# Ledger of designs, part 90: VH-VL binders against q0aze0

Target 1, 268 residues: q0aze0
Amino acid sequence: MKIILVNNRFKENTEKKAQEIAGQLSALNVEVIIDNGLDEPYAGTVDFIMVLGGDGTMLRAARRYGQRAIPVLGVNMGTVGFLSNIEINELAEYLPLILREEYSLEARMMLEVAVFQQQSLLTRVFCLNELLLRSNSPRMLSFALEISGQKLEPYRGDGLIVSTTTGSTAYSLSAGGPIADPQLDAFIVTPVASHIINKRPLVVSPEREISLHLLEEREAIIGIDGQIKMDFGAENRVLIKRAPHPLLMVNLKAKPFFTSIDRSLQRQ

## First folded at step 25 (VH-VL)

Design TC3
Fold by OpenDDE, last read:
Structure TC3 (fold): chain C 268 residues (1-268), chain A 122 residues (1-122), chain B 113 residues (1-113)
Amino acid sequence: as target 1 above (268 residues)
Amino acid sequence: QVQLVQSGAEVKKPGASVKVSCKGSGYTFTNYWMHWVRQAPGQGLEWIGVINPDSGGTKYNQKFKDRATMTVDKSISTAYMELSRLRSDDTAVYYCARGREHETYLGYFDLWGQGTLVTVSS
Amino acid sequence: DIVMTQSPDSLAVSLGERATINCKSSQSVLYEYDNKNYLTWYQQKPGQPPKLLIYWATYRESGVPDRFSGSGSGTDFTLTISSLQAEDVAVYHCQQYYSTPLTFGQGTKLEIK
């Protein structure tokens, strides 16, 4: 068995823990690769991905490895989040199940985000949570939203979020988006401070495509999963689709989503 | 070993074009954005543009948009930067530089080529 | 374009003493979405390409001595060498990568007094 341990290079405790776990796994004749996000993703074949940290680390892992159809386990290291399945202190207990591949998988839809410079593809990114289009100034943006070829009325506001159902509990939630069952595949299009007071979030079929572009000669910013930043100007277009492959999240322990989110909201 | 190796020094006349090459090795060439930066003698660094070696997508400094052309040959892990309509103030050391951030061109550079001196003189 | 201004242009510091280089951006390079400062520092010695020292304003690149540190946020950043060594003689550059075009400071020449 070969396992990737994904940690956060900016969190020293996760690095130390990754080394410790790597040693333990090696003692059990498991090959281990540690990915702290500094280098390129490991290109070799692996059987399992263990994410050490919080939701942010999971998001990075998803972007790096989600297209490879590898089971991904979130191991929480003292953070508050929704993407971890077990706690670090539980790892020893569940390790035998991992090694025997006795776990269930939950498929989570990811976004395929294509950014174009004029008519040429600049880059393509797969992400688990969301894309954020936001003004780079205190001024509102004017941009075009198109869904499956249907051109909506020009949008005016601070920005727009296109999220997965997984991402519904992330920035979309803060912007007033609905909480979505992560077992449901859908786009959530949440306006950010729209000029239209009654602008409501849209729930869009995963079979549709979403296109964004600015209607003015201004600079905006594209953000992805709270970790990626790109410029977005009049010469740019964004095309959002359902990723061809979902993230396969490992379920070792039952985690009641709705009770968890309810508790989280009460603490805010 | 991870490295970028650039082509040799060039001497050009005003109005001519120059094409500098940059070969990457020791890493997956298409996983990193390739930037081009130049430095005139005794001056600071100036960003020319960036290319995504995987998609071929480019983003240029507006200052060079009409004169600079970046391309890649993925088969040999080589990036190219061509600068046309050369003038004396284009005399500089030209660097290719690898962007560490894989997912965006907005990044810093963790690997540099050795530089290519381009001299433009009549 | 974001203009990066370093200060001073040149400084001489005695061996073992603290060296401080400042870098100011014409606009904030802090991205609120990820709460990161898009600022990096390089060291460049004669005849060599720049070498990465600090990224995300405060993180040292692997292999960089502990005497180097980056600080600051928003528009004001500082590179500090706590105890100057002979091998630290070089030109230092700050760079923003908040938006294109990516821009550099004019450089600061650090010499031994």
Scores: ipSAE 0.926, ipTM 0.956, lowest interface PAE 0.5, mean pLDDT 95
Fold by ESMFold2, last read:
Structure TC3 (fold): chain C 268 residues (1-268), chain A 122 residues (1-122), chain B 113 residues (1-113)
Amino acid sequence: as target 1 above (268 residues)
Amino acid sequence: QVQLVQSGAEVKKPGASVKVSCKGSGYTFTNYWMHWVRQAPGQGLEWIGVINPDSGGTKYNQKFKDRATMTVDKSISTAYMELSRLRSDDTAVYYCARGREHETYLGYFDLWGQGTLVTVSS
Amino acid sequence: DIVMTQSPDSLAVSLGERATINCKSSQSVLYEYDNKNYLTWYQQKPGQPPKLLIYWATYRESGVPDRFSGSGSGTDFTLTISSLQAEDVAVYHCQQYYSTPLTFGQGTKLEIK
């Protein structure tokens, strides 16, 4: 068996722990490729991906490997997040199940984001949580949203979030979007400080294509998963679709979504 | 091993064009943004632009947009930067540089070419 | 464009002593969503391309000696060499990557006093 062990070298000495776990797995004849985020993604075939860390590390793993349809396990190393399944001190307990492939998978929709400069493709990136369009100056943006060729009335405000249901508890929530069941496939389109009356969050079929562009010269950015930043100006357009493959998240330990989120909502 | 190797020094007349090449080896060429940066004699570093070798998409420093053209031949892992309508103040060492960040051009450079001196004089 | 201003333009420091180079940006290079400063430092020796020292303002590149450290946030950044060695004689550049065009400070020439 061959796995990728994803860590974040800048948090909680996860690099040292990753080396320790790699040694333990190697002793069991498991070949391990360590991905700390600084080298290019491993290009070869693997059977499993293990993510050591919090949601941020999982987001990077999803962007790098999510389209390969490989099981991905989140292992929490301290700070509780939404995307981990087991704790690091439980890994030895669950390792036999991992080796025997005795686990279930939960599919999580991803976004495919295409960014254009003028009329030519600049880059494509994948996204697990959200794309954020926002002003990069004190001035409001004036921008166009199109959904499968249908042009909505122009937006004016600080920006817009296009999220997955997994991303509904991230920036989308702070901007007034709904909490969505992560088992649903949908886009959640949430305005950020809209100046125009009746611009409400939209829940949109995953079969739609979403397009954004500015209607006047302004300095803006797009942010992806809160980790990838790009300039966005009048010469740019972004096209958002459902990614070809969902992230396949490993379930070893039951984690009921609604009982935990209810408790969190009561604190607010 | 992992390296960027640039074409040799050039001497050009004002009004001419120059095309500098940069061959990447030892890594997956299309996984990294390729930047071009120049340094005039005794001066600081100046960013010219960036190309995505996978898509061919480009962004230019507005100062160079009308005169610089960046291209890629990914079949031979080579990037090119052409600067036209050369002036004497274009005399500089031209570097290609690899951005470490894979998903964005907003990044820093972990690998540099050796530099190509372009001299523009009459 | 984000203008990067280094100070001083040149600096002479005795071997074994501390060297400090400052870099100021015309606007913040801190991205609030990832809480990172989009700022890096390079070392450049004569006839060579720049060499990466520090990225995201404070993280030391692999193979860079422990005497190099970066600090600062927002608009004000510092490169510190805690105990100057002979091989540290070079020009040092800061670079922002918060927005395009990517821009560099004018450079600081470090010499032995």
Scores: ipSAE 0.879, ipTM 0.927, lowest interface PAE 0.6, mean pLDDT 91
Fold by OpenDDE, last read:
Structure TC3 (fold): chain C 268 residues (1-268), chain A 122 residues (1-122), chain B 113 residues (1-113)
Amino acid sequence: as target 1 above (268 residues)
Amino acid sequence: QVQLVQSGAEVKKPGASVKVSCKGSGYTFTNYWMHWVRQAPGQGLEWIGVINPDSGGTKYNQKFKDRATMTVDKSISTAYMELSRLRSDDTAVYYCARGREHETYLGYFDLWGQGTLVTVSS
Amino acid sequence: DIVMTQSPDSLAVSLGERATINCKSSQSVLYEYDNKNYLTWYQQKPGQPPKLLIYWATYRESGVPDRFSGSGSGTDFTLTISSLQAEDVAVYHCQQYYSTPLTFGQGTKLEIK
């Protein structure tokens, strides 16, 4: 068995823990690769990915490895989040199950985000949570939203979020988006401070495609999963669709989503 | 070992074009954005543009958008930067630089080529 | 364009003493979305390309001695060498990558007094 340990690139304690776990796994004749996020993703074949940290680390891992159909386990390192399945202190208990591949998988839809410069593809990113388009100034943006070829009325506001159902509990939630069952595949399109009072979020079929572009010569910013930043101007457009492959999240421990979200909201 | 190796020094006349190459090795060439930065003698660093070696997508400094052309040959892990209509103030050491953040062109550079001196003189 | 201004342009510091280089951006390079400062520092010795020292304003690149540290947020950043060594003689550059075009400071030449 070969396992990738993904730690938080900005938290040394997670790296140390990864090294410790690597030692333990090696003692069990498991091959281990540590991914601290500073280098390119490991290109070799692996059987399992263990993410040590919080939601941010999971998001990074998802972007790096999500298209490879590898089971990904979130191991929480003392942070609050929705993407970890077990706590670090529980790892020893569940390790035998991991090694025997005795776990269930939950498929989570990811976004395929294509960013274009003029008519050319600039880059493609797969992400688990969301794409954010937002103004970098106090002025509202004017941009076009198109869903499956249907051109909506020009949007005016601070920005727009396109998220997965997984991402519904991330930035979309803060912007007033609905909480979605992560077992459901859908796009959530959440306005950010629209000029239209009470502009409602849209829940969109994963079979559809979403396009965004500015209707003015202004500079905006796109953000992905709270970790990727790019410029967005009049010469750019974004195409969002369902990623070809979902992230396969490992379920070792039952985690009631709706009870958890209620608890989380009460803590805020 | 991970490295970027650039082509040799160039001497050009004003109005001519120069094409500098940058070969990456020791890593997956298409996983990192390739930036081009130049440095005039005794001056600071100036960003020219960036290319996504995988998609071929480019983003240029507006200052160079009409004169600079970045390309890649993925088969040989090589990036190219061509600068046309050269003038004396284009005299500089030109660097290719790998962007650490592979997911975006907005990044810093963890790997640099050795530099290519381009001299423009009549 | 975001203008990066370093200060001083040059400084001489005695061996073993603290060296401080400042970098100011014309606008904030702190992105609220990820709460990161898009600021990096390089060291460049004569005849060599720049070498990465600090990224995301405060994180030290692997292999960089502990005496190097980055601090600051928003528009004001500082590179500090706690105890100057002879090998630290170089030009230091700050760079923002908050938005394109990516821009650098004018550089600071650090010499031994």
Scores: ipSAE 0.930, ipTM 0.958, lowest interface PAE 0.5, mean pLDDT 95

Design TC3
Fold by ESMFold2, fold request of step 26:
Structure TC3 (fold): chain C 268 residues (1-268), chain A 122 residues (1-122), chain B 113 residues (1-113)
Amino acid sequence: as target 1 above (268 residues)
Amino acid sequence: QVQLVQSGAEVKKPGASVKVSCKGSGYTFTNYWMHWVRQAPGQGLEWIGVINPDSGGTKYNQKFKDRATMTVDKSISTAYMELSRLRSDDTAVYYCARGREHETYLGYFDLWGQGTLVTVSS
Amino acid sequence: DIVMTQSPDSLAVSLGERATINCKSSQSVLYEYDNKNYLTWYQQKPGQPPKLLIYWATYRESGVPDRFSGSGSGTDFTLTISSLQAEDVAVYHCQQYYSTPLTFGQGTKLEIK
């Protein structure tokens, strides 16, 4: 059995813990690949991904590995978020179940974000939580949103968030979007500081395609999962679709979403 | 083992073009954004632009947009930068540089080519 | 464009003493959503390409001696070399990557006094 162990090199205790866990797994004849975020993603075949840390580390793992349809387990190392399933001190208890593949999977929709420079594809990035379009100046943006070719009335404000249901508890929430059940597949489209009264958050079918572009020359930023940043200007367009594969999150321990909302939000 | 190797020095006359190559080895070429940076003698560093080797998509410093063309042949892990309508103030060492950040061109460079001196003289 | 200004243009420091180099950006390079400063320092010796020293303003690259450190946030950044060694004679550059075009400071030449 071959496992990727994802950690965050810049969090004090995760690198040391990753080495300890790798040693324990190796003693059980499990081959371990450590991904601390600095090098390129591991390209070979693996059976399982274990993420050591909080939601931020899970977001990076999802972007790197989520399209490979490999089970991903979130292991909390201190701060409980929305994406961990077990605590680090419980790992030994659950390890036999992991090795026997005795767990269920919860599918979490991801976004595919295609960024264009004029008419040419610049890059594609996958996203677990959200794409943020935001002004990079004191001035408001004027921008167009199209949903499956349907052009909405222009937006004017600081920007827009297009999130998954998983991302509904992240920046979308701060901008006034609803908390969504992560078992639903949907886009949540949330305006950021809109100056147009009837621009409310939208919940949109995952089968739609969402397109964004600026209607006037302004400096803006694209943010992805709060971790990836790009320039965005009048020459750019972004196209957002449901990614081909969901993130497959391992469920070993019941973690009721609705009864834990307050605790999870306090930890973000 | 991980390295960027550039083509050799060039001497050109004003009005000509130059094409510099940069071969990456020891890593997955298409996983990293490839940047081009130049340094005139005794001067600072100046960013020319970036190419995504996977998509072929490019972004140029506006100063060079009309004269610079970046391309990639991913089958041989090689990036190219062509600068046309050369002038004497284009005399510089031209570097390719690998961006460490995979998912964005907004990054810093953990690997540099050895540099290619381009001299433009009448 | 974000203009990067280094000071001083050159300095001479005795072996074993502390060297400091400053870099100022014309606008903040701190991104509020990840709380990172998009600022990097390079060392460049004659006839060589730049070499990465410090990234995200404060993180030392692997293999760089611990006498090198970076500090600062927003618009003001400092590279510090504790206990200068002879091999540290070089030109030092800061670079922002907050927005394109990516821009560099003009460089600081460090010499032994």
Scores: ipSAE 0.870, ipTM 0.926, lowest interface PAE 0.6, mean pLDDT 92
Fold by OpenDDE, fold request of step 26:
Structure TC3 (fold): chain C 268 residues (1-268), chain A 122 residues (1-122), chain B 113 residues (1-113)
Amino acid sequence: as target 1 above (268 residues)
Amino acid sequence: QVQLVQSGAEVKKPGASVKVSCKGSGYTFTNYWMHWVRQAPGQGLEWIGVINPDSGGTKYNQKFKDRATMTVDKSISTAYMELSRLRSDDTAVYYCARGREHETYLGYFDLWGQGTLVTVSS
Amino acid sequence: DIVMTQSPDSLAVSLGERATINCKSSQSVLYEYDNKNYLTWYQQKPGQPPKLLIYWATYRESGVPDRFSGSGSGTDFTLTISSLQAEDVAVYHCQQYYSTPLTFGQGTKLEIK
């Protein structure tokens, strides 16, 4: 068995823990690769991915390895989030199950985000949570939203979020988007401070495509999963689709989503 | 060893074109954005543009948009920067530089070529 | 375009003393979405390309001595060498990567006093 341990290079505690776990796994004749995000993703074949940290680390792991159909386990290390399945102190208990491949998998839809410069593809990114388009100034943006070739009325506002159902509890939630069942595949299109009063979020079929472009010569910013930043100008276009592969999240422990989110919201 | 190796020094006349090459080794060439930066003698650094070696997508500094062309040959892990209509103020050391953040072109550079001196003189 | 301005243009510091270089951006390079400062520092010695020292304003690149540190946020940043060594004689550059075009400071020449 070969396992990738994904941690955060900016958090020393995760690095130390990764080394410890690597040692333990090696003692059990498991090959281990540690990925702290500094270098390019490991290109070799692996059987399992353990993410040590919080939601941010999971998002990075998803972008780096999600297309490879590898089971990904979130191991929480003292942070509040929705993407971890077990706590670090529980790892020893569940390690035998991992090694025997006795676990369930939950498929989570990812986004395919293509950014174009004029008519040419600039880059393509797969992400688990969301794409954010937002103004880089106090002024509202004017942009076009197109869904499956249907051109909506020009949008005016601070920005727009296109999220997966997984991402519904992330930035989209802060912007007033609906909470979505992670077992449901859908796009959630959430306005950010729209000029239109009570602009409603859209729940869109994962079979559709979403296109965004500016209607004015202004500079905006694209954000992905809170970790990727790109410029967005009049010469750019974004095309959002369902990723061809879902992220395979490992379920070792029952984690009731709706009770968890309800509790979280009551604390805010 | 991870490195970028650039082509040799060039001497050109005004109005001519120059094409500088940059070969990457020791890493997956298509996983990192390749930037081009120049430095005139005794001056600061100036960003020319960036290319995604995987998609071929480019983004240029507007100052060079009409004169600079960036390309890649993935088969030999080589990036190229061509600058046309050369003038004396184009005299500089030209660098290729790898962007550390491989998911975006907005990044800092963790790996540099050794530089290519381009001299433009009548 | 975001203009980067370093200060001073040149400085001389005695061996073992603290060296401080400042970098100011015409606009904030702090991105609220990820709460990161898109600012980096390079060291450049004669006849060599720049070498990465600090990224995301405060993180030291692997292999860089502990005496180098980056600080600041928003528009004001500082590179500090706590105890100047002979090998630290170089030109230092700050660079923003918040938006294109990517821009650099004019550079600061650091010499031994």
Scores: ipSAE 0.928, ipTM 0.956, lowest interface PAE 0.5, mean pLDDT 95
Fold by OpenDDE, fold request of step 26:
Structure TC3 (fold): chain C 268 residues (1-268), chain A 122 residues (1-122), chain B 113 residues (1-113)
Amino acid sequence: as target 1 above (268 residues)
Amino acid sequence: QVQLVQSGAEVKKPGASVKVSCKGSGYTFTNYWMHWVRQAPGQGLEWIGVINPDSGGTKYNQKFKDRATMTVDKSISTAYMELSRLRSDDTAVYYCARGREHETYLGYFDLWGQGTLVTVSS
Amino acid sequence: DIVMTQSPDSLAVSLGERATINCKSSQSVLYEYDNKNYLTWYQQKPGQPPKLLIYWATYRESGVPDRFSGSGSGTDFTLTISSLQAEDVAVYHCQQYYSTPLTFGQGTKLEIK
């Protein structure tokens, strides 16, 4: 068995824990690769991915390995989030199940985000949570939103979020988007401070495509999962589709999503 | 060994074009954005543009948009930068540099070529 | 364009003493969503390409001595060498990667006093 441990090198506790776990797994004749995010993703075949940290680390792991159809387990290390399944202190308990491959998988839809420069593809990224288009100034943006060839009225506002259902509890939530069942596949299109006060979020079929471009000669930014930043100008276009492969999240322990989110919201 | 190796020094006349090559080795060439940076003698560094070796997508500094052309040959892990309509003030050492952030062109550079001196003189 | 301005242009420091180089950006290079400063420092010795020293304003690249440190946020950044060594004689460059075009400071030449 070969396992990738994904951690965040900027979090010393996760780095040390990754090394410790690597040692333990090696002692059990498991081959281990540690990915702290500084180098390119491991190109070889692996059987399992263990993410040590929080939601941010999971998002990075998803972008790096999600297209490879590998089971991904979130192991929380003292953070608040929705993407981890077990706690670090529970790892020892569940490790035998992992090694025996006795777990269930939950498929989570990912986004395929294509960014174009003029007519050329600049880059393509798969992400678990969302794409954000936002003004980089106090002024509102004017941009075009198109859904499956249907051109909506020009949009004016601070920005727009296109999120997966998984991402519904992330930035989309803060922007007033709906909470979505992670087991449901859909796009959530959430306005960010629209000039239209009652502009509502859209729940869009995963079979559709979403395109965005600016209608004015000004600069904006696109953000992916709150971690990737790119410039966005009049010469750019974004095309968003459902990723061809979902992220396969490991379920070792039952985690009641709706109870958890309800509890979280009560604290806000 | 992870490295970038550039082509040799060039001497050109004003109005001519120059094409500098940069070969990457020791890593997956298509996983990292390739940037081009130049440095005039005794001056600071100036960013020319960036190319995604996987998609071929490019983004140029507006200053060079009409004169610089970046391309790649993935089969030999080589990036190219061509600068046309050369002027005397284009005399500089030209560097290829690998962007550390593989998911965006907005990044810093963790690997540099050795540089290519381009001299433009009558 | 974001303009990067270093100060001073040149600096002479005695061996074993602290060297301080400042870098100012014309606008903030702090991204509020990830709370990171898109600022890096390079060391360049004569006849060589720049070498990465500090990234995300404060993180030291692997292999870089701990006497090098980066600090600052927003528009004001500082590279500090706590105890100057002979091998530290070089030109130092700051660079922002908050937005294109990517821009560099004019460089600071550090010499031994």
Scores: ipSAE 0.927, ipTM 0.955, lowest interface PAE 0.5, mean pLDDT 95

